Miniprotein binders against q8gw64. Designs and how they scored, part 5

Target 1, 233 residues: q8gw64
Amino acid sequence: SSSSQSLSFSSNSFSSQPESELLQALPSSKPKSPPLQLPWLIVGLGNPGKKYQGTRHNVGFEMVDALADAEGISMNTVNFKALFGKGVIGNIPIMLAKPQTFMNLSGESVGQIVSFYKIPLKQVLVVYDDLDLPFGKLRLLPKGGHGGHNGMRSIIDRLKGSRDFPRLRIGIGRPPGKMDTANFVLRQFNRQEQEELDHTFQTGLEAIRILLLEGFNKSATFVNTRKSMEQLS

## First folded at step 3 (miniprotein)

Design Ka10
Fold by ESMFold2-Fast, scan of step 3:
Structure Ka10 (fold): chain B 233 residues (1-233), chain A 82 residues (1-82)
Amino acid sequence: as target 1 above (233 residues)
Amino acid sequence: GSEFEVWLSIMAKDQPGMLRDIAQAFADENVDIESLTSETDKDGTVMMLFEIEVKDREQLDRLMEKLRQMEGVTEVWRYKSE
């Protein structure tokens, strides 16, 4: 049994450190070998909280949850304002993130994760809802604009305006009739839609595996040539 | 077992006594905290994930309602089961 210890934070109370003390804390050498492969970051976009659970705008969260379940990755950590998990697919290290910021602030989370782990932008995959794709259709792109998606706009802004990261778009279709877009994306999927999305998620999981293990071109060919349920009708 | 394992997420303002007050709310409902993971952002928002065991739905609902009513707590939700 150790003696009682203080949990108070006194480290922030000192104004300077001597150079000799700082040198003692520095790493003794650079790596002898080339660095190990940097991880991929897979981000699903959505709004946190029970009110937004199961809504169209949260389909990116559902996709990441399906990936975590399929790959045995636990999403039981909070890091940089995101529900976070670490794992592997094959020999490829993976980080999963569901930003717990509101949608329009998603870049506050994603930007910090990318910066902290020094993830190459080509290894940052963002998964989100897309009004301009038919319901259930997937599209994998190597780069692009935000297309009016507030979460994507936030991420691009926090990545210093860079648009050079892969994205997996999940089609939710356009609102019916005169319903506005803002109300439409906050509507929950019905049972029939959720059943169709289960098939979409299985295709998306395979696309992500192909992306990581076999590369972008093979995954894009696999997913971008698939027909949605609307197109099969 | 006779208990249900639950993951509970809380978003709150990082202010003096916040973690103490949240822990007191769990104690008041006779809920033991099995684990806690937290991250604080530069803007002073803290995201917390609690692993807890509850006896029934009524205990969970009372706990979540108490937490939502606390000053500085902005959101409380149940994390998806794995």
Scores: ipSAE 0.000, ipTM 0.168, lowest interface PAE 16.5, mean pLDDT 78

Design Ka12
Fold by ESMFold2-Fast, scan of step 3:
Structure Ka12 (fold): chain B 233 residues (1-233), chain A 82 residues (1-82)
Amino acid sequence: as target 1 above (233 residues)
Amino acid sequence: GSEFEVLLLIIAKDQPGMLRDIAQAFADENVDIESLTSETDKDGTVEMEFEIEVKDREQLDRLMEKLRQMEGVTYVWRFKSE
């Protein structure tokens, strides 16, 4: 006498993937995900405190402040020894930093941010003053040395000697006559110079947007072919 | 007006307390988490997809801004319909 039961328990497990996950994909496709994009870090160089506000050496701070204002990014958080903000331009996540370490120790801040967020060096843009460019002239370069700039020297040192990160140089011109370079960079811009810099900052903001959205070569062409207000005067 | 459903992507550093701090940010904005899916990458980042209900765009924008400003958060994205 043998009898088979109508009910039988058999466990057939051919996949560890949940059925609910498969059903989610079949009847209701999720909207297309954005491409996975690591953030860009945009650093402006300068010296902290009211004593150095408006000086030539702090033009990198002013450029980053202009970008933060234009993009609605708050710079009221202190992180990694920097005034710090996070935002987005188009679909590209960005971090803004103004190191508060004093100029010659800027790399202590930048190195920590880059390490913590694992930012590719090709996505670290440093904005700073340059004595070798005419006043108001911008230059976008993919790499380079420090050119005697103490903030750039500090960053290169803390990035293990790497020079392979983009930089936006803001021309402040050479000191007049026999004036010492150290004294010149600590002089404040006057009202006329500040008006001319407003045009430079607008060009720089557009260059950064082109860099993030359309790539380095288009941005470099855009900014590197423009004449400064000093050359037009 | 009725609440609407949002799918939110957050990419953050895999560090102690990260999920707790993110959940607190949602709670502070009076946003309930309906579901969470997470994946940890080999490079030490965690990708989190949250299904949430919001009252309006202003609540969503405040929440997303708060999340973006958190230490260790690298990316905050809202999935968009076509």
Scores: ipSAE 0.000, ipTM 0.244, lowest interface PAE 16.5, mean pLDDT 79

Design Ka13
Fold by ESMFold2-Fast, scan of step 3:
Structure Ka13 (fold): chain B 233 residues (1-233), chain A 82 residues (1-82)
Amino acid sequence: as target 1 above (233 residues)
Amino acid sequence: GSEFEVMLFIMAKDQPGMLRDIAQAFADENVDIESLISETDKDGTVYMMFYIEVKDREQLDRLMEKLRQMEGVTEVYREKSE
């Protein structure tokens, strides 16, 4: 029986062996330079301005800031309506972006960056708040809808309806009692919640590093199984 | 009725025929797999994420119970997105 191993090593796996591929592609007399690796784009979603700092809707901004700080990347440039930085994780070039548009216009920024740098959609990671996950829980998905998130809707619309890009969802939970969703996402995290988020951010940073260095499959199983819990009820 | 998108996690021992048996369980419950992410740890644990669509809670519950009863399956966990 080889069904388990064949799936892991198939062309549908992100853990690929490049040796046979490179050997088949090489010309006999004059080697082609390998194509330069296109960068990954890592986008954190939020609303710009002091009023929205520390709110639930801006947790994507906080995650990108944590990544920039951890990797020594400066985000002091404004480009494509985003606070923008360039760097490297391992040998993988990355661009970090925090769109400085209102949330519902985030795609105006992201679409321009993707188009200008010709980034494959499979290398566009969007980090944002998710009402459907318990507070502090992470989920890494290769594709999906907007789930009612206005920033995600804007990005999908600007990418010509494409949903085929990875996303890291950061759980903020649902509003308590009768509080409406719009009011809830604009609430600031308290000190205890911020301490819990620091642990979530550490896990998210490791997930992003695994994604870039070891591939989507390993990162997705890492982030999702480390927080595995049966959600019955 | 509305389809529900679900992210289903399965942890299992890496053993011959395990992935085939898991795929059969999905087929038996008439659940289409939209995406599968699989990784095997050094200790022989296979971690699988299935992105699926289910018709209702009853279909999901039957699938998850069937998977939990399989030899070598150690955990079945769901997250849903609507």
Scores: ipSAE 0.005, ipTM 0.406, lowest interface PAE 11.2, mean pLDDT 79

Design Ka14
Fold by ESMFold2-Fast, scan of step 3:
Structure Ka14 (fold): chain B 233 residues (1-233), chain A 82 residues (1-82)
Amino acid sequence: as target 1 above (233 residues)
Amino acid sequence: GSEFEVELEIIAWDQPGMLRDIAQAFADENVDIESLTSLTDKDGYVLMEFEIEVKDREQLDRLMEKLRQMEGVTLVYRLKSE
């Protein structure tokens, strides 16, 4: 043993870790791989029941159904007042929801899902009908108001007034001059319109895949390019 | 004078002079702009949110139609209060 007169008073020359934490037992079962990011919620808006099936106001439901079918996701469970499914696109976990409330109460469902699963609002995509876009046209927006859409108003209200969530608007056009808007949105699509919507849905599904895998900017550009080309026709 | 507050959102292609041209349309219709926020997507477009004051519905309708007819403007819509 050698004695030294010099005092050492530095306690922070090295990173210190609590040794006792390293002695804790590891969980017997642990996921081999955590998700690369938090899940996305994709919501289609509409009114429940056979009476409203195939109507303009339910085109958001149809888009989500098309996505579920394309990705092999079952939506046969009811959770938080919505028909609900879980799956993945690539390595991105997703949840699909069709609120089974009346349209003007859609936020009761969406608000509960977002709160329960702690979903970032930037990862909540709402899909719905838009009177201000020509029939069959799409617009992807990062934020915005409700534009008079009762389902969107309900969601904004239940998200504490937040408008800062992405949305995919599906154009249904405006009613013919004398027709009431309320009656127009409750009209069913005819065969020709449904064939055009099939192409719109294919574009929408691709936009959603790009959104999830490559981000908002690339998806929005994809949607805008499609719209621009159609304007020439 | 009596004026009404309105919130407009405009989606336009991100092209040179777009914000200038939109601001000129507001000025041409004698519409006061209280605030402007914008988000620009480098890949394609800009989202602009305007808080404005208008004298009446006819002035608002003229402004919105003028904006809708501008090259590169894709959407113009009004947000409802409450």
Scores: ipSAE 0.000, ipTM 0.100, lowest interface PAE 18.4, mean pLDDT 77

Design Ka15
Fold by ESMFold2-Fast, scan of step 3:
Structure Ka15 (fold): chain B 233 residues (1-233), chain A 82 residues (1-82)
Amino acid sequence: as target 1 above (233 residues)
Amino acid sequence: GSEFEVVLIIVAKDQPGMLRDIAQAFADENVDIESLVSETDKDGTVIMFFVIEVKDREQLDRLMEKLRQMEGVTEVYRLKSE
């Protein structure tokens, strides 16, 4: 029994847990022009823990880390079960989130962030691995189903069944030979694959910048019409 | 030096008293917990992330070693580690 714990829950339910945003002395961003528009939320999907670090299923985490590093955003705050950062791209305020739940519970984090900050769903971008795209190919869609991805299923469920949010799919390809999908997504990228992904991440960063600064249609045209390195070779 | 903020991930078996015992380990090392979020999967694995303040690396290393030795704890690491 967990009824006698050192930590008290705010409700009488043992499912409730404290969630807080802790801010150190972080630099504040100053927008160039008013009014300040509602922020975008950019979510990368993955599983927490060393055992899942560098695996195919965590490529969404790696993409968000690359964005954070490129934009000088610190991801060392915990908020709503996610590693969390705030910043700006141009005049556009953004929030970055890497849910630290298991993949199939990602919506527990994302749903709370969206609800608390009142983010329009069309400004929630989810970045994740896709078995149906060739390795290294990106696809930007304005909406869609979960396609069997447990993280996406969780998010749709916690957004009250809504599928009307943009997603950036990162192709990881299909498993070779007789390897099942569940084992494949938990395999780490090798060095050569990681080098190829670095190019994919740079393209993804440009796509996100275009999305925020120039809009969805220009970004979708940019990313969806490009060929991956695997398709060019 | 001055105190600095650290985010720890602890992966453990979801068993009665686990959170209490982990919180006690923090208290024993004179480390205050600023926040805690935890999530349990269907297989009974719990992932906890703690925001804490530590005095120095030696205090952090002692705490992490103590946590790793606890029964039912499978992983302890700092966030944003490579």
Scores: ipSAE 0.005, ipTM 0.291, lowest interface PAE 12.0, mean pLDDT 79

Design Ka16
Fold by ESMFold2-Fast, scan of step 3:
Structure Ka16 (fold): chain B 233 residues (1-233), chain A 82 residues (1-82)
Amino acid sequence: as target 1 above (233 residues)
Amino acid sequence: GSEFEVELYIEAKDQPGMLRDIAQAFADENVDIEELFSLTDKDGTVYMLFWIEVKDREQLDRLMEKLRQMEGVTEVYRLKSE
């Protein structure tokens, strides 16, 4: 919300040197045939470093880690200031990114990846925490504003104001009592919450697979409602 | 024929009576709203997902056109595979 806390420092645990930003990652997996379409970029949002691991604001990082683990994709390379992996789901090429900028600078990483690989914005999926969804609830949207999320604001700004990219929102709920939102998002999930998140992540993984293999409408139906259109009358 | 579900995405300006007027547009076309999700950003735009039941494409087309003509509604999309 306030920019005052952002004035303090901008360092991260990784080098800011050009080599760390421009390293080419070797593919974690090879497609059996040439891709039939341009790659998807799947971005999880969070803050870098051990201090922020397991916090609510880093749930997007956890979702991407779960996807990487499920698909056998290594995230041990740095590219464009992101922990980065390449792989394939079905015959769809994908790139996974966890920007290692601070949250409010996430667009610096994402914008460079999108520009370098010439990714259509409709194939950029951003996964992030959302205060306006109940804890553990998922919502898949084809576009939208930043809703006060500083990482989303940064991405929109670096994509020249475009809001036309899909997003998977992970509900973290609103803070209890008088706790401000900034402090709330930096709190660790407790054990019960982490158990519930495991189920949320499994649903999110399936939603991403459906999105890539069967398209947006089927994935949105799966995530947002279980009902689907059967036929025209 | 039978009723079927449609996912409808709407962007509108966050102004008094906007949700009421949108709900009235659905009612005027005899469309039932099963679920609504909304998010308002700091710029005053409301993003809405409606889960609705329609009888046929003609009802859906009339509803979507009516929504597009409303003052303060900026975008109306049926969610489709990409």
Scores: ipSAE 0.000, ipTM 0.115, lowest interface PAE 18.0, mean pLDDT 77

Design Ka3
Fold by ESMFold2-Fast, scan of step 3:
Structure Ka3 (fold): chain B 233 residues (1-233), chain A 82 residues (1-82)
Amino acid sequence: as target 1 above (233 residues)
Amino acid sequence: GSEFEVELWIFAKDQPGMLRDIAQAFADENVDIESLESETDKDGTVYMLFEIEVKDREQLDRLMEKLRQMEGVTEVLRLKSE
């Protein structure tokens, strides 16, 4: 949730009088339509193509696919170099994007969407894999750097260096033994890991719904608390 | 050389004295607050982003654990460096 200029007014003034005054004003004034709710953009990061399906680096794609399925949103359009869908959650318009660039060029897609639709950066949620979280753990953060993630670096670069956009990190854990990071993220999840991820995705979907409908603090509390962690244990 | 800049996110209940008590916890651990951003949700949950400098990992770990033990503090997270 973002702050607005209207926060300077007393909440008590709004609760006690605006409803009755609105009813009296309707027949004697020409009210404007309420401001249109600006859309949210929800981006999942990954690499396109059959070679990368089911890999750790594509878990952001899988989360967005799960969201699209749950909300009945079609992802059959290719636009802005992304598999793209539009829909609504509650009364909030949303756009879903899976950039079809390679990971390190994800910002080419995201930057175009943000610019074309004039999306506030605080309403751009990026979902991606995180080596520094335990497997299956989620973290919702309102801003941050790229942390070595090439897709995030690309997005920050194409947003003119801005880091002020929310992100949902999906823990994939650290590589075992001496396996390098590049090889690890390109490994496919096994069946047991996919079953655990199904629970992670359900928590992530609820977190996204809470973010859109009830705001950042409630969603972050839901995701980042011990209760959320216990559900994934 | 051995000092680290850290971004720390704290989620807490919006209680009288909460910011004071959190700032005191930093002072008690000899950690200076370089910047603070905060926002309060309509349900009384506040989140605060602190930019701080710590001398070592052990000081950071003590501070984070102290903050987690405070009444009304719900979560303490370290944001990754950029």
Scores: ipSAE 0.000, ipTM 0.310, lowest interface PAE 11.4, mean pLDDT 79

Design Ka4
Fold by ESMFold2-Fast, scan of step 3:
Structure Ka4 (fold): chain B 233 residues (1-233), chain A 82 residues (1-82)
Amino acid sequence: as target 1 above (233 residues)
Amino acid sequence: GSEFEVFLLIEAKDQPGMLRDIAQAFADENVDIEELYSETDKDGTVEMFFWILVKDREQLDRLMEKLRQMEGVTEVYRLKSE
């Protein structure tokens, strides 16, 4: 492959003159470049196809769609088996991904994206449904296991067993009565639940913005605590 | 119930009874645990993430100092708000 052939910079030539040397000697003659900001990857988990639209297991897809809409990002590319978009929040470059594999194969997509773009794992945010949180409750964690979630298990496996990546858990609650968990997660949200999810998504979008612009600590405090830490101090 | 929610990270050696002993320290200080997540790393270190309820800063400070003095506990860290 010839991907790294010659780095020609001929377009940046200038003629030698005394004023060029004077400019080089001045403290302000050379602007400083900021450090390269590596992109964040934000992944929403779900199952592809109309059959699974609006189901509990696809709430991660819905959060990513809401983020794309809010930030004006088009999910117009199919890459690494995912619906994929690129954009910015503030000055932070981001990539959005909805793996189009079945849930248990989500890591085939995510692992390839992470490897190709060389994304630091601490800048890979995975958004998914959680049976152990009450409906509409959010939790932001810096790392963790899969908790029985097949999409998370797939991602951990394809990241060589690494669990050292942030995740935003969206509570869907536990199944009622005789319904098993596998059938429960494939049920659609009702109208009342969809109205409550609108508020949950708004909070989640703000949490993601805070995470990218102000850091994990402030976002986790915003999401995970009932009262401000400043009020305690 | 406590008035304030705190996010606390504890790193400890993966040894029998460690989580039990840490939970006992919380109970001894009358601190409610809202949620706990723990992860054991390949090197035998356990990272524990606690969402807890405290009544005041003095209770939090006593708890954190007690945890730091426990055998096998290597780090106790509180997320700071800005």
Scores: ipSAE 0.000, ipTM 0.318, lowest interface PAE 13.1, mean pLDDT 79

Design Ka5
Fold by ESMFold2-Fast, scan of step 3:
Structure Ka5 (fold): chain B 233 residues (1-233), chain A 82 residues (1-82)
Amino acid sequence: as target 1 above (233 residues)
Amino acid sequence: GSEFEVYLFIYAKDQPGMLRDIAQAFADENVDIESLESETDKDGTVLMYFLIEVKDREQLDRLMEKLRQMEGVTEVEREKSE
């Protein structure tokens, strides 16, 4: 509720303890006051464990990890069934979460976080893989259904059927030939695909920054009008 | 009623009459617009978000195809459905 302060003020010369006055007069900085704005929650979807690391279905985890690294946020807490980090971007408080439930139970984690911290649903951003977008293309949407994504279905169910939360879709493309989609999403990205995704992640990180600092519409314009790496090829 | 809410995202060139022509396309298909938000970037592209009410998939598909064929409209996308 108070203004941000970076330095201690000097003490009054009428103090009854001169040593205390001298200590108070020394320059010191304190952490900024907590922001007055309610926090954003940024959730990346995936499956926990080494077996699923680097798979298509875990691209949401990779985006959140990239954000944490870029912003200097440690994902060092396990809370509400999620790997969890807290930080700020500009003056906006954020929480990062990677649910450590299996994909179809992601809402068990997200629902608890949203409820406990009383996060407005419009400030819950979910990042996940999308079969219906070309590889590497991003789409930022203000609301929507689950589109067959089990993690999204779980979140909607645990938010009492609400679909009114923003989402960042990361295109993984469709499986080649007649490969089953369930098997496709559990396949690893190859080295070339991972290098192309690094560019997608940088675009996604900038989109998240714009979303938090400048608003949804400016971020969506930035993201949704950009060509994917697949389209540029 | 038994109508369905859909978010449409339309990318178009910022040119005179574009919003009028898009609104006319909605009217021609008897689609009600519940809300509209738009953003124009420095490149002259407008991103429009429409919350609409449709009766069925066929009405939505006709509307989206009509919008995609309009001069100056570069992309029409729908939110993910359940």
Scores: ipSAE 0.000, ipTM 0.155, lowest interface PAE 16.8, mean pLDDT 79

Design Ka6
Fold by ESMFold2-Fast, scan of step 3:
Structure Ka6 (fold): chain B 233 residues (1-233), chain A 82 residues (1-82)
Amino acid sequence: as target 1 above (233 residues)
Amino acid sequence: GSEFEVLLIIWAEDQPGMLRDIAQAFADENVDIESLTSYTDKDGTVFMVFYIEVKDREQLDRLMEKLRQMEGVTEVFRLKSE
């Protein structure tokens, strides 16, 4: 990996805010005065730059962007090499991150965010593309391996081998014919596929809201029993 | 596409003239900027992704070293493909 290369630079953090300041910096809503809640981290995986926009491997980025747009969260901040936003859903503070480290090094960003903000691993949700799910289908799991996904492998490695964090898998399907998986994930979604994904993203947004406000089991039941848009046609 | 297409990441302080000076460094090395995406932290740090074409590794290395030596540039690195 590139992480073992010579010519490494000292990594600088753009945010040195302590955990208490993070909660205070989030957009205020008028809460009922709930107890102080540790924030959730919601990570979308992808590759930075215009060349990779709209590709299958960047569907995690698109999901996080859809969430940010729906919740009125600006993703114009950079922190620990991630495009970063802070907000709330209900009274639950959330942080949104799109690592800009390239897919194979996603854990370099995520690991630093988790460590700095002292986020419990059970409150780290990673959203990413999955070759083993039909196009547009979602699965919410409380833990698991990387399944060959290089971004997930990087995160697990930087979390000291821990696999005990929730994940939202977005089905992209398997490549057609004899196309290799590396080339397939870098293909752009067409306009029809993007329209179908918009429905998948709406379901995912509801799942995240349920996860935060009503808990994992209710969200997993909601997600894991839903039909994809393609199956509803 | 060219075999020497590069995605270059630059982290810099959002100071007056910074983008101008960075663009001049590209021009001095005869590198055309195909596209630029930039994001600014509220602390005044700017993150820039440049899509560029280079003639060879030596041109890229000269450009990257020139950028690293610039006042207010904190980090320069190349993105790697899968």
Scores: ipSAE 0.005, ipTM 0.253, lowest interface PAE 11.7, mean pLDDT 78

Design Ka7
Fold by ESMFold2-Fast, scan of step 3:
Structure Ka7 (fold): chain B 233 residues (1-233), chain A 82 residues (1-82)
Amino acid sequence: as target 1 above (233 residues)
Amino acid sequence: GSEFYVILEILAKDQPGMLRDIAQAFADENVDIEYLTSETDKDGTVEMIFFIWVKDREQLDRLMEKLRQMEGVTEVYRYKSE
């Protein structure tokens, strides 16, 4: 098994953010202006580096990349240990993040972004791979535990044990036969799987748009009941 | 007061003094490491991700070349914006 480590060297970069950037993140306190809406943070989970590109464990990265491409958002900035982009969907400001810490340390990135921008936890959406959902199936939940996912465990720990943030689970299924779970998540998707994932990503992007523009309940209904419509159950 | 924020990945052999020697290479080029994450594979390869500020492309190029020439370092690359 591999071990992961994280080190920070003292720098004023984290503590010396421009005051104007902090003010943009805060609600307006002026009586004659409506409160500035705090942005949503959309996080995709994965492992950085060439070794992990295209693996099942990095499907959260791929979803965020697909969203960035669809919405014309550049992921050119490095901020809080993440590849980072800012944009809008409709009139809703959003931030996209792909933590570049290893999976076990994802919370070091997410926790800092949430704290710095004072993002309400109900506006933090985490997108990640889920072994307990069939391949290609999506599930949108308003809260929950980590379910054994090390990136989710790291985020919950850095959010002081809070589990009250939305998550979009992308089903990758369980390993076949007696294959080890750790080996399974590091496998590349094949061509047929990539074609099926393209449809899953399209559904996921629409779910995120509905979440932001029309709210959680409508998005959850769209995502979580999708299969029932096809099965005539 | 560096102008550019860069993510740099280094693959190296897990051997005594490797992290020390790599950190010294950054210091020699006047590059401060803001954050480092590392993971050791079962094969004995260490994957290190460095978050750094660089003054310009020339400083980055000198650093990357110095790192590539180090014994035990197998890959050095910059994460590209896409």
Scores: ipSAE 0.007, ipTM 0.351, lowest interface PAE 11.2, mean pLDDT 79

Design Ka8
Fold by ESMFold2-Fast, scan of step 3:
Structure Ka8 (fold): chain B 233 residues (1-233), chain A 82 residues (1-82)
Amino acid sequence: as target 1 above (233 residues)
Amino acid sequence: GSEFEVALWIAAKDQPGMLRDIAQAFADENVDIESLLSETDKDGTVWMAFFIEVKDREQLDRLMEKLRQMEGVTEVYRLKSE
């Protein structure tokens, strides 16, 4: 009843939300110490359903799944149309989200999560496929446009045009020959590509850990070192 | 408006009237609660995250001190944005 009474004071913000769903927003167990900072949100982009499993456009989903598995976070709850998990890395609270809206409506999910949990945009990391990076290459940026990615476009639109949130780009390369990009992103990775992605995901997991525990600049240097060296030479 | 957003994390004993008394402390300081998340553990401790708007640092400091002095409230923390 105490929890029900608590929710009544938030009716203006939470009138459409069931009590159990709101309570899932907090750690499932009492923390040893309360968090002294707002959580990070880590979003992987993709399309829901078996038809799209293992496709290039779902590499963001795969990265988030790899992170959840590595950190022991369950992704079995649904919140704001996303498969959702909560946990910690070190002493940093995190939320993981895989929007289930289809790619071009990803912002409907992400925008609501950000608004509901009052997450600072600089603590919203979006992980997605990028045609302009070579296959298996990572790029961590603090802000930027959508680059033609429909999921990123949707997120920017639902964040009132803001581009000021970090993103981890996962290179999938350009389509071969005359293949349309739309068809290319819906193709499955082959075995060799999946083996290479395992290494890419290991690097990405370390980058995310560095981002959360040591800050953006150190993580960006770790991920983007090769390009930084080319620019400095 | 010209108010700034604050997140407060409160731990309290889940006892009758506890949430009512906490809400009264907010009302006494003229602080509106935008949103509230709460969870009760098996030990009878309720953990609450209040998202509020305050007009200035003095109002926030008075509210936090008032909350800390309440019987049954064990912890009051301000959550920080990074």
Scores: ipSAE 0.000, ipTM 0.175, lowest interface PAE 13.4, mean pLDDT 79

